# Miniprotein binders against q6w4x9r395to579: the designs that were tried, part 185

Target 1, 185 residues: q6w4x9r395to579
Amino acid sequence: GHCSLEGGSFVTTFDARPYRFHGTCTYILLQSPQLPEDGALMAVYDKSGVSHSETSLVAVVYLSRQDKIVISQDEVVTNNGEAKWLPYKTRNITVFRQTSTHLQMATSFGLELVVQLRPIFQAYVTVGPQFRGQTRGLCGNFNGDTTDDFTTSMGIAEGTASLFVDSWRAGNCPAALERETDPCS
Below, E stands for the ipSAE of ESMFold2; O stands for the ipSAE of OpenDDE; V2 stands for 0.75 times the mean of E and O plus 0.25 times the DockQ between their complexes.

## First folded at step 14 (miniprotein)

Design se40
Fold by OpenDDE base, second read of step 15:
Structure se40 (fold): chain B 185 residues (1-185), chain A 89 residues (1-89)
Amino acid sequence: as target 1 above (185 residues)
Amino acid sequence: DTLRKLARVLYWLAIVLMWEAERAFEAGNFEEAFRLAEEAGELIEYAIKLAEEAIKEGDTDPETEELLKEAEKLAKEVERFIAKVAEEL
């Protein structure tokens, strides 16, 4: 499964459902029992301009009981707020520079993350087949059905992205705004 | 610029940790809630220090001041939460 966060406010789920939202919060991208130590992948969105519609992805966070990794445009921060030189390696996670503009987080448990740093901060999440039907968050449920991708944290299928996205907030933030547009536009 | 950026990252991480702490608390995992909140507190304090240092070094960007204010607000929230959790331990 491939999930993408592109263009500042566009998401494509594991099931290839595209949607758009504007929010200034941290959201759960991926939660799954397949992630060790209650791991979760999160996306941090912040204001990129003056208007409420000017929001963009600014960081990706992987959080578990054992690991804390924040990938931002300029910094990779781990354990207790230390900026790390790459490559950074833990027991089952490695963060390294893939190219001059791309970072990669590789794992031993079937999660891969590629982050484009420039010119636009974008993220690409890949999960193995073992994750099928066992994912939750903004990246959807990876079950091959796009119609139920907007399942909230409470297990309710929503018809619009706004309530869906809001249900996956990881903090106290304002409500997300939905704008249904093609991420390729 | 570098200090502000790092401070912002730490701020984001602190928010995430507090979210996890709150979830732990709601689940009755008070020890875990406490641990996470303490860690959030450390991060946010460090973020504050970095922001302050940036200002001292001549960072005049309004965003830095805003970050500092937000971080200080979060620090207070963390402290209150820690106190709340401590009552359940």
Scores: ipSAE 0.356, ipTM 0.721, lowest interface PAE 1.3, mean pLDDT 91
Fold by ESMFold2-Fast, scan of step 14:
Structure se40 (fold): chain B 185 residues (1-185), chain A 89 residues (1-89)
Amino acid sequence: as target 1 above (185 residues)
Amino acid sequence: DTLRKLARVLYWLAIVLMWEAERAFEAGNFEEAFRLAEEAGELIEYAIKLAEEAIKEGDTDPETEELLKEAEKLAKEVERFIAKVAEEL
């Protein structure tokens, strides 16, 4: 399945449910027992430079006991707080430049991340079939049913994105503004 | 601006580690909470040094001053949290 973070603050879940939110925090994109060593994929959102009312993706974090990888819009790549030159390879993870405008993080455990650096920082998450029905976070639960894609960290299905997004915060940040825009409308 | 960009990345990682440390503390996993908070403390101290060095080398961007202020605030929060966790070890 595929999950995308595009256009600053638009998300499309693994079950293809689109939504948008406002918020300046780090959020859990993906948690799963299929990720090794308590792994999680997270997204950092910050204010848009031209508008205080808008938010945009500025970094992606892969966090586990072994690895703490950050990939930023400024092309800074770190692992465990140390800057890395690309290509960077560990036992299970390789980060490399896929094209002049894209970086890729490939893993041995069925997770792939591609980030677009220019013109707008965007992220694309691909997971293998072993993740089906076993994901939680902003990318949804990957169960083939879009009606429960806004399942909060407490297991409650919400009708709007704001409470759903706020439940997946990975930081002490202000609550997201209630400003849901449906990309399909 | 390489120093500021790296400092910002370290700041974001420190925030995440502190959030994990707080969750571990609430779950009664005090050793894990301590370890995560110490890692966050090291990262934030490094971020502060990088931001200070950027300013010394002529970085006049207001974002660098803001980052330094944010990092110093987080460093104090980390220190308080570590003291709290140490009481439970």
Scores: ipSAE 0.773, ipTM 0.899, lowest interface PAE 0.7, mean pLDDT 85

Design se41
Fold by OpenDDE base, second read of step 15:
Structure se41 (fold): chain B 185 residues (1-185), chain A 89 residues (1-89)
Amino acid sequence: as target 1 above (185 residues)
Amino acid sequence: DTLRKLARVLYWLAAVLMWEAERAFEAGNFEEAFRLAEEAGELIEYAIKLAEEAIKEGDTDPETEELLKEAEKLAKEVERFIAKVAEEL
């Protein structure tokens, strides 16, 4: 499964459903029992301009009981807030520079993350087949059905992205705005 | 600029940890809630320190001041939460 966060406010789920939203919060991208130590992948969105529609992805966070990793445009921060030189390696996770503009987080448990740092901060999440039907968050449920990707944290299928996205907030933030648009358009 | 950027990252992380702490608390996992909140507290204090240092070094970007305010707000929330959790331990 491949999930992408592109263009500042566009998301394509593991099931290849594209949608758009504007929010200034941290959201859960991926939760799964397949992630060790209650792991979760999160996306941080912030304002990039004056209008409510000017929002963009600014960081990706992987959080578990064992690991805390924040990948931002300028820094990779772990654990107690120390900025790390790459490559950074834990027991199951390695963060390294893939190219001059791309970072990669590789794991031993079937999660891969590629982050484009420039010119636009974008993220690409890949999960193995063992994750099928066992994912939750903004990246969807990876069950091959695009129609139920907007399942909220409470298990309710929504028809629009706004309530879906809001249900996956990891903090107290304003409600997200939505405009379902093909990220490739 | 560098200090502000790092401070912002730490702020984000602290906020996430606090969210996790709150969830742990709601689930009755008070020890975990406490642990997470304490960690959030450390990070947010560090963020505040960095933001303040940035200002002292001549960072005049309004964003830095805003970050500092937000971080201080979060720090207070963390403190209150820690106190709340401590009552359940």
Scores: ipSAE 0.486, ipTM 0.788, lowest interface PAE 1.1, mean pLDDT 92
Fold by ESMFold2-Fast, scan of step 14:
Structure se41 (fold): chain B 185 residues (1-185), chain A 89 residues (1-89)
Amino acid sequence: as target 1 above (185 residues)
Amino acid sequence: DTLRKLARVLYWLAAVLMWEAERAFEAGNFEEAFRLAEEAGELIEYAIKLAEEAIKEGDTDPETEELLKEAEKLAKEVERFIAKVAEEL
């Protein structure tokens, strides 16, 4: 399955449900028993440079007991707080430059992350079939049913994105606001 | 600007680790909470040092001063949290 974080604040879940939000926080994108050592993928959102009323993806974080990898829009890559030159390899994770504008984090456990650095910071998450029905977070539950894609961290299905997004905060942050697509501008 | 960019990344990681430390504390995992908070403290102190060095080297961007202020605030929160966790150990 594929989950994408595009255009600053748009998300498309593993079950292909699109939504948008306004928020300045770190959010859990993906938690799963399939991730080793209590691993989780997270996304950092902050105020957008395009508009003060918008927020955008500024970094992606992969946290586990062994690895604490951050990849930022400024092309800074760290693990456990130390800056790393690419390609960077661990036992199960490799971070490398795929193109002049894209970085890739490849893993041995069925997770792949591709980050677009320019012109707009964006992220693309791919998970193997072993993750089906075993994911939680902003990327949804990957169960083939879009009606419960807004399942909160408390296990409750919501009808709107903002309460769903707020439940996946990994920080002490202000409440997220749901953003509507503006078809005229 | 490299110093500021690295300091920003360290700030984000420290903030997430503090959130994890608070969740561990709420679950009664005091040793895990302490470990995470100490790691966050080291990261945030390094972020402060990098931001201060950037300013010293001529960085006049108001974002750098804002980052330093936020990092100093988080450092104080870490200090208070560690003291709280130590009472449960």
Scores: ipSAE 0.842, ipTM 0.928, lowest interface PAE 0.5, mean pLDDT 87

Design se42 (at its last look DockQ between E and O 0.73; V2 from the best seeds 0.65)
Fold by ESMFold2, look of step 16:
Structure se42 (fold): chain B 185 residues (1-185), chain A 89 residues (1-89)
Amino acid sequence: as target 1 above (185 residues)
Amino acid sequence: DTLRKLARVLYWLASVLMWEAERAFEAGNFEEAFRLAEEAGELIEYAIKLAEEAIKEGDTDPETEELLKEAEKLAKEVERFIAKVAEEL
């Protein structure tokens, strides 16, 4: 399954449902029992320099009981608050520069993250088939059905991206403005 | 430039850890909440030091001053939260 964060504000879920949103907050992209030690993948969005209401992806965070990895749009990579030189390896995670424009976090547990640094900061999340039906978050539930991909953190299927996105915030941040979220197709 | 960039990352991580600490507190996991909040506090203090150093070295970007103000506010929030959690230990 593939989930993407593109164009600063667009998301395509594991079930290929596209939507966009704007908000200044950290959001849960992916939670799953397949991620060891209560792992979660999160995305940080902040105001862009081109518009007061526009926000864009600025960092991706992988958080577990053992590792707290941050990869920023400015190419800062940390684990547990300490800056790391690439390639960086733990027992089950390797972060390395894939190309001059892309970084990759590869894992032994079926999660892969590729981050495009230029021309625009984008993220591509790939999970193995063992994750099917076992994901939660902005990347959807990976059950093959787009009609319930907007399932909130309370388990409620919503018809709009706004309420769905708001439920997955990982912080005390303002709700996304409804006019700035738009489910594609 | 490098100092501001690292400070911003530390601030984001501290914010996430505080969110996790609040969830642990609500679940009654007070030792975990305390540990997460202390870690967040250490990251925030480091972020503050880096932002202050950047300004002292001539960084005039308004983002750096905004980050320092945000980090100082979060540091106070962390201190209040730690005191609250400590009463439950």
Scores: ipSAE 0.705, ipTM 0.865, lowest interface PAE 1.2, mean pLDDT 86
Fold by OpenDDE base, second read of step 15:
Structure se42 (fold): chain B 185 residues (1-185), chain A 89 residues (1-89)
Amino acid sequence: as target 1 above (185 residues)
Amino acid sequence: DTLRKLARVLYWLASVLMWEAERAFEAGNFEEAFRLAEEAGELIEYAIKLAEEAIKEGDTDPETEELLKEAEKLAKEVERFIAKVAEEL
């Protein structure tokens, strides 16, 4: 499964459903029992301009009981808040520079993250087949059905992205605005 | 600029940890809630220090001041939460 966060406010789920939202919060991208130690992948969105529609992805966070990794445009921060030189390696996770503009987080448990740092901060999440039907968050449920991707954290299927996205907030923040559009359009 | 950027990252991480702490608390996992909150507290304090240092070094970007305010707010929330959790331990 491939999930993408592109263009600042566009998301394509593992099931290839595209949608758009504007929010300034941290959101759960991926939760799954397949992630060890209660792991979760999160996305941090912030304002990029004056208007409410000017929001963008600014960081990706992987959090588990054992690992804390924040990938932002300028810094990779882990554990106690220290910026790390790459490559950074833990027991199951390696973060390294893939290209001059791309970072990669590789794992031993079937999760891969590629982050484009410039010119636009974008993220690409890949999960193995073992994750099928076992994912939750903004990246959807990876079950091959796009119609139920907007399932909230409470298990309710929503017809619009706003309520769906809001249900996956990891903090107190304003409600998201949504406009369902093709990220490639 | 560098200090502000790092401080912002720490702020984000602290925020996430606090969210996790709150969830742990709601689930009755008070020890975990406490642990997470303490960690959030450490990070947010570090963020505050970095932001303050940035200002001292001549960072005049309004964003830095805003970050500092937000971080201080979060720090207070963390403190209150820790106190609340401690009552349940």
Scores: ipSAE 0.602, ipTM 0.838, lowest interface PAE 0.8, mean pLDDT 92
Fold by ESMFold2-Fast, scan of step 14:
Structure se42 (fold): chain B 185 residues (1-185), chain A 89 residues (1-89)
Amino acid sequence: as target 1 above (185 residues)
Amino acid sequence: DTLRKLARVLYWLASVLMWEAERAFEAGNFEEAFRLAEEAGELIEYAIKLAEEAIKEGDTDPETEELLKEAEKLAKEVERFIAKVAEEL
């Protein structure tokens, strides 16, 4: 399954449900029992310009008991608070420069992350089939049914993105503002 | 400016660890709360030193001053939280 964070504020879940929000916080993208050592993937959103109503993706965090990897829009890569030269390899995770504008985090446990650094910071999350029906967070539950993709951290399926997004905050932050997705024809 | 960019990343990580520490405390997992808060404290102290060094080296960006203030505020929150957790250990 594939989940994308694009255009600063757009998210497409593993079940292909699109939505958009504005918020200033770190949010849980993906939690799963398939991730080792209580691992979680998170996204940091912050103000993107002079407008206080506009926010964008500024960093991605992979957090586990052993590894605390941050990849930022400024090409800073850290693990456990220490800046790392690329390619950077741990036992189960490798971070490397795929192209002049893309970094990749590859893992041995079925999770892959690609970030686009320029012209706009974006993230692409790929998970193997073992994650099907075993995910929670902003990327949805990966169960093949889009009607419950807005399942909150309390296990309740919501009809709106704003309550869903707010339930996945990993910080003491203001409530997110939901925005309409672009219509397709 | 590499120092400011690194300090910002450390601030984000410390913030997440403090959120996790607060959740652990609320769940009664005081040892875990202490461990997470101590790690957050080390990260935020380093972020403050990096931001201060950037300013000393001529960084006049208002974002650097704002980051320093945010980091100093979080450092005080970490200190208060660790004192609170210590009362339960």
Scores: ipSAE 0.832, ipTM 0.924, lowest interface PAE 0.5, mean pLDDT 87
ESMFold2 (binder alone), look of step 16: mean pLDDT 87; pTM 0.846
OpenDDE base, look of step 16: ipSAE 0.555; ipTM 0.826

Design se43
Fold by ESMFold2-Fast, scan of step 14:
Structure se43 (fold): chain B 185 residues (1-185), chain A 89 residues (1-89)
Amino acid sequence: as target 1 above (185 residues)
Amino acid sequence: DTLRKLARVLYWLAVILMWEAERAFEAGNFEEAFRLAEEAGELIEYAIKLAEEAIKEGDTDPETEELLKEAEKLAKEVERFIAKVAEEL
């Protein structure tokens, strides 16, 4: 399954449900018992440059008991707070430059992350079939049913994105504003 | 330039670790809460040092000054949290 974070503030879940929000926080993108050592993938959203009226994806974080990997829009890659030269390899994770504009984090446990650095920072999450029905977070539950893709951290299926997104905050941040998917407005 | 970018990444990681530390505290895992907060403190101190050095080297970007203020605020929050956790140990 595939989940994407595109256009600064658009998300498409593993079950292909698109939504948009406006927020300045770190959000849990993916949690699963299939991730080793209580692993989680997180997305950092912040204000867009000097405008402050828009927010966009600025970093992706993979966190576990063993690794704390941050990949930023500025091509800074750290693990456990230490800057790393690419390619960077651990026992189960490799971060490398896939193309001139893309970095990839490959893992041994069925998770792959690709980030586009230019012209806009975007992220693409791929998970193997073993994750089906076993994911939670902004990328949805990967169960083949879009009606419950907005399942909050408390296990409640919401009809709107705003309560869903806010339930997955990983920080002391203001509540996100829901932004409808309207490509012309 | 590079200093500010690294400082921002360290700031984001410190925020996440503090959120995890608070969750550990709420769950009664005081040793884990202390460990995470100590790690966050080290990251935020390094972020402050990098931001200060960037300014010293001529970085006039308002984002760098804003980052420094945010990092200094978080450093004080970390100190208060560690003191609170220590009361439970």
Scores: ipSAE 0.779, ipTM 0.903, lowest interface PAE 0.7, mean pLDDT 85
Fold by OpenDDE base, second read of step 15:
Structure se43 (fold): chain B 185 residues (1-185), chain A 89 residues (1-89)
Amino acid sequence: as target 1 above (185 residues)
Amino acid sequence: DTLRKLARVLYWLAVILMWEAERAFEAGNFEEAFRLAEEAGELIEYAIKLAEEAIKEGDTDPETEELLKEAEKLAKEVERFIAKVAEEL
């Protein structure tokens, strides 16, 4: 399964459902029992301009009981706020520079993350087949059905992205705004 | 610029940890809630220090001041939460 966060406010789920939202919060991208130590992948969105519609992805965070990794445009922060030189390696996670503009987080448990740093901060999440039907968050449920991708944290299927996205907030923040547009436009 | 950026990252982490702490608390996992909140507290204090240092070094960007204010607000919230959790331990 491939999930993408592109263009500042566009998401494509593991099931290839595209949607758009504007929010300034941290959201759960991926939660799954397949992630060790209650691991979760999160996305941090912030204001990129003056208007409420000017929001962008600014960081990706992997958080578990054992690991804490923040990938931002300029910094990779781990373990109590220390900026790390790459490559950074834990027991089952490695963060390294893939190219001059791309970082990669590789794992031993079937999660891969590629982050484009420039010119636009974008993220690409890949999960193995073992994750099928066992994912939750903004990246959807990876079950091959796009119609139920907007399942909230409470297990309710929503018809619009706004309520869906809001249900996956990881913090106190304003409600997300939905704008249905093609991420390729 | 670098200090502000790092401070912002730490702020985000602290927010996330507090969210996790609150969830732990709601689940009755008070020890975990406490641990997470303490960690959030450490991060937010470090963020504050970095932001303050940035200002001292001549960072005049309004965003830095805003970050500092937000971080200080969060720090207070963390402290209150820690106190709340401690009552349940």
Scores: ipSAE 0.401, ipTM 0.751, lowest interface PAE 1.3, mean pLDDT 91

Design se44
Fold by OpenDDE base, second read of step 15:
Structure se44 (fold): chain B 185 residues (1-185), chain A 89 residues (1-89)
Amino acid sequence: as target 1 above (185 residues)
Amino acid sequence: DTLRKLARVLYWLAVLLMWEAERAFEAGNFEEAFRLAEEAGELIEYAIKLAEEAIKEGDTDPETEELLKEAEKLAKEVERFIAKVAEEL
């Protein structure tokens, strides 16, 4: 399964459903029992301009009981705010520079993350087949059905992205604005 | 610019940790809630320091001041939460 966060406010789920939203919060991208130690992948969105519609992805965070990794445009932060030199390696996670503009987080448990740093901060999440039907968050449920991708954290299928996205907020944040569009448009 | 950016990242990380802390608290996992909140507190304090340093170094962007205000607000919330959790330990 491939999930993408592109263009500042566009998401394509594991099931290839595209949608758009504007929010300034941290959201759960991926939660799954397949992630060790209650691991979750998060996306941090913030204001990129003066209007509410000017929001962009500013960081990706992997958080578990053992690991805390923040990938931002300029730095990889771990261990309570320490910037790390790459490559950074834990027991089952490695973060390294893939290219001059791309970072990669590789794991031993079937999660891969590629982050484009420039010119636009974008992220690409790949999960193995073992994750099929066992994912939750903004990346959807990876079950091959696009119609139920907007399942909230409470297990309710929504028809629009707004309530879906808001249900996956990780913090006290304002409500997201939703405009369902093709990320390639 | 770099300091502000890092501070912002740390701020959001602190927000995330507090969210986790609150969930732990609601689940009755008070020790975990406390641990997470303490970590959030450390991060937010560091964020504040970075923001202040940015200002001292000549960062005049209004966003930096806004971040500082938000971070200070969160720091207070964290402190209150820690106190709340401590009562349950």
Scores: ipSAE 0.381, ipTM 0.737, lowest interface PAE 1.3, mean pLDDT 91
Fold by ESMFold2-Fast, scan of step 14:
Order: structure tokens, then C-alpha cells, then sequence
Structure se44 (fold): chain B 185 residues (1-185), chain A 89 residues (1-89)
């Protein structure tokens, strides 16, 4: 399956359901028991896009007990807080420059990430068939049914993206907390 | 420029590790909470040094000063959290 984070604030789930994303926080993109060492893929959204008021993807994080890989829109790649030159290889993960504007993180466990650096930072996640029905997070549950793609972190399937997105926050983010308490249009 | 960009990445990682440390603390895993917070503290102190060096070397971008303020704020939060965890060890 394939999940994409495009256009600064759009997400298309593994079951091909598109939705808009807004908020400035780190969010859990993909969790699965199929990821080794309690691994998870996360997405960082911040206001550092074209305008200070815009919400845009600014980094992708792969976090496990052994690896803490960050790939940023500024082409900074770190693991466990140390900057890495590309290509960077571990036992199970390789990060390399695929083109002048794309980086790829390839793994031995069925997860692949490609990030576009320019003209706008975007991410593309591919998972193998062993992940079917075994994923949770912003990319959905990969079960072939789009009607439950908005399953919250508490296991509740929502019909809209509102509660779904907020349930997958991985941080204390007061600036993006309450959509209902800021009615302005 | 490079210093600021690296400092920003370290800041994001430190924020995430503190979130994990708080969850570990709530679960009663005080040893894990301490280790995560200690790692976050090292990352944030390094981010502060990188941001300070960038400014010292002529970085006039307001984002760099903002990053330094956010990093200093997080460093204080880490110190308070570690003190709290120590009470439970």
C-alpha cells in the first residue's frame, strides 16, 4: 500500500482516502506491530512554509528503540541526534539521495519512504502486504475499506477527519489544540 | 544557516522524546522516563549551542532567535521533569 503527504497539508491514506490536514504538531503517521523495536513513522508540521500562517510538512521521523532518524525539508538527516552524510546505512535501514530533489529511506522490514525536497516538501510511504490491516495513524488502517480510515488513537471510526487528526498528535501543541474554540472566517 | 537547520532538527527530536518520557512516567516506567528525558536534555543543550553559535557568526534571521528561545524554554522543562522523575526513583 501507498500513503502520501502532499501539497503541504493533504494526506491520502493506504486505502486511497484523501483528506486535508491542518495543525502544527508532530503526528503519528504509521504505527504497526510489523515494525521492529516498537518502530513508528511520524510527521512534523510547522508554520515554516511559504507564509508564517501556513501549515506544512517540515520533517519525517522514524523512531524506534535503536534508531531515531529525522529527515527534514532542509535536507538535514540525523540518527540519534547526529548529522549523517548520505548514503547512510544501518543493518536494516539505508537513507540515500535518489535524485537531486528526492531522498529515499529503504528498510528490510517492508517500509519505504521517499521525500521530495523541492519545490515543496512531500512524503510518500509504501508498505508491503504484511502490513494489511496492521497499520494505525494518519495513513489509515490499510484494510481495503475507506469508511473506517479515520480510526482514532482510541479505536473509534469517525466519519470526518476532525477528531481523527487530533487523536494522533505526538506532542503538547497548544497552538493547534482547539478548532471549535476559535470560530473565525 | 547549516547550524540553525541542524538545531531545528534537534529541537523537534527533543520535543518528541519529552513526549515519550511523559508517557513513560505516566505508565510508571520511571527508569525509561529518566533515560528519555536525559537524552532530550542533551539534544536541547546541543541545539542551544548551535543556535548561539549561528547568531555569533552573523545569523540575523528572526527564526534563529525564536528557535533559541523555544529551546531554552524546553531545557527548563526538561530540568523540572528530571527532578520530578528523581522523586520516584
Amino acid sequence: as target 1 above (185 residues)
Amino acid sequence: DTLRKLARVLYWLAVLLMWEAERAFEAGNFEEAFRLAEEAGELIEYAIKLAEEAIKEGDTDPETEELLKEAEKLAKEVERFIAKVAEEL
Scores: ipSAE 0.755, ipTM 0.892, lowest interface PAE 0.8, mean pLDDT 84

Design se45
Fold by ESMFold2-Fast, scan of step 14:
Structure se45 (fold): chain B 185 residues (1-185), chain A 89 residues (1-89)
Amino acid sequence: as target 1 above (185 residues)
Amino acid sequence: DTLRKLARVLYWLAVMLMWEAERAFEAGNFEEAFRLAEEAGELIEYAIKLAEEAIKEGDTDPETEELLKEAEKLAKEVERFIAKVAEEL
């Protein structure tokens, strides 16, 4: 299955449900028991100066007990807080430059991440069939049913993307979604 | 500037580790909460040093000053959280 984070604030879930993201915070993109060592994929959104979107993706993080890999829009790659030269290889994860504009994180456990660095930072998540029905987070539950793709961290299927997104916030987040702003302002 | 960019990345990682530490604390996993918070503390202190060095090297970008203030605030929050967790150990 494929999940994409594009155009600064657009997300398409593993079950192909599209929605628009509004927020300047760290969010849980993917949690699954299929990820080793309590692993999770996280997304960082910040205020955008490049697009008409109020927010844009600025970093993707793979967070586990052993590896804490950050890939930023500024082409900084770290593991456990230390800057790494590419290609960077661990036992189960390799980060490398796929093209002049794309970095890839390949894993041995069925997760692949590709980030586009320019003109706009974007992320593409691919998971193997073993993840079917076993994912949580902004990328949805990957169960083949789009009607419950907005399942919150509390296990409730919502009809509104904003409640869904808010439930997957991680960390101390600014109150961007509580601010009433005109999309054209 | 590489120093500012690295400091920002470390700040984001520290925020995520504190979120995990808070969840571990809520679940009663005090040893795990302590470990995660200590790791976050090390990262945030490093981020502060990098931001301070960037300013010393002539970085006058307001974003760098804002990052330094955000990192200093998080460092204090980490210290308070660690003290709270220590009461439960």
Scores: ipSAE 0.727, ipTM 0.885, lowest interface PAE 0.9, mean pLDDT 83
Fold by OpenDDE base, second read of step 15:
Structure se45 (fold): chain B 185 residues (1-185), chain A 89 residues (1-89)
Amino acid sequence: as target 1 above (185 residues)
Amino acid sequence: DTLRKLARVLYWLAVMLMWEAERAFEAGNFEEAFRLAEEAGELIEYAIKLAEEAIKEGDTDPETEELLKEAEKLAKEVERFIAKVAEEL
């Protein structure tokens, strides 16, 4: 499954459902029992302009009982708070520079993350087949059905992205705004 | 299970924020430390609520109770930290 966060406010789920939202919060991007140690991937969005519609991805965070990795445009912060010299390696996670503009987080448990740093901060999440039907968050449920991708944290299928996205907020944030736009447009 | 898992994630996020808050404090950036700690406080309170809701809805997994305990502990730590930082503002 491939999930993408592009263009500042566009998301394509593991099931290839595209949607758009505007929010300024941290959201659960991916949660799964397949992630060790209660691991989760989070997406941090912030204002990129003066209007409410000017929002963008500013960081991706992987959190577990053992690991804390924050990837932002300017730095990678890990458990010890030091901007680590890449490559950074833990027991089952490696973060390294893939290209001059791309970072990659590779794992031994079937999660891959590629982050484009420039010119636009974007993220691409790949999960193995073992994750099928076992994912939650903004990337959807990876069950091959796009119609139920907007399943909330409470297990309710929503018809709109805004309510879906809001259910995955990590913290007290304003409500997300929905705009149906093709991420490729 | 979903509520518990979400609560756990929020717990860890709060832990992360507190870590950053502590670093900010050590660096003398008390305003940032305060902001981060306040954010951590909000997250941990939400985590507690979710855990409690899970229990209320019949989650009998001992891990949920443990999470609740840990979250409550962290909440107290956050409060103490906030108070400490406030003295420096």
Scores: ipSAE 0.026, ipTM 0.353, lowest interface PAE 4.9, mean pLDDT 88

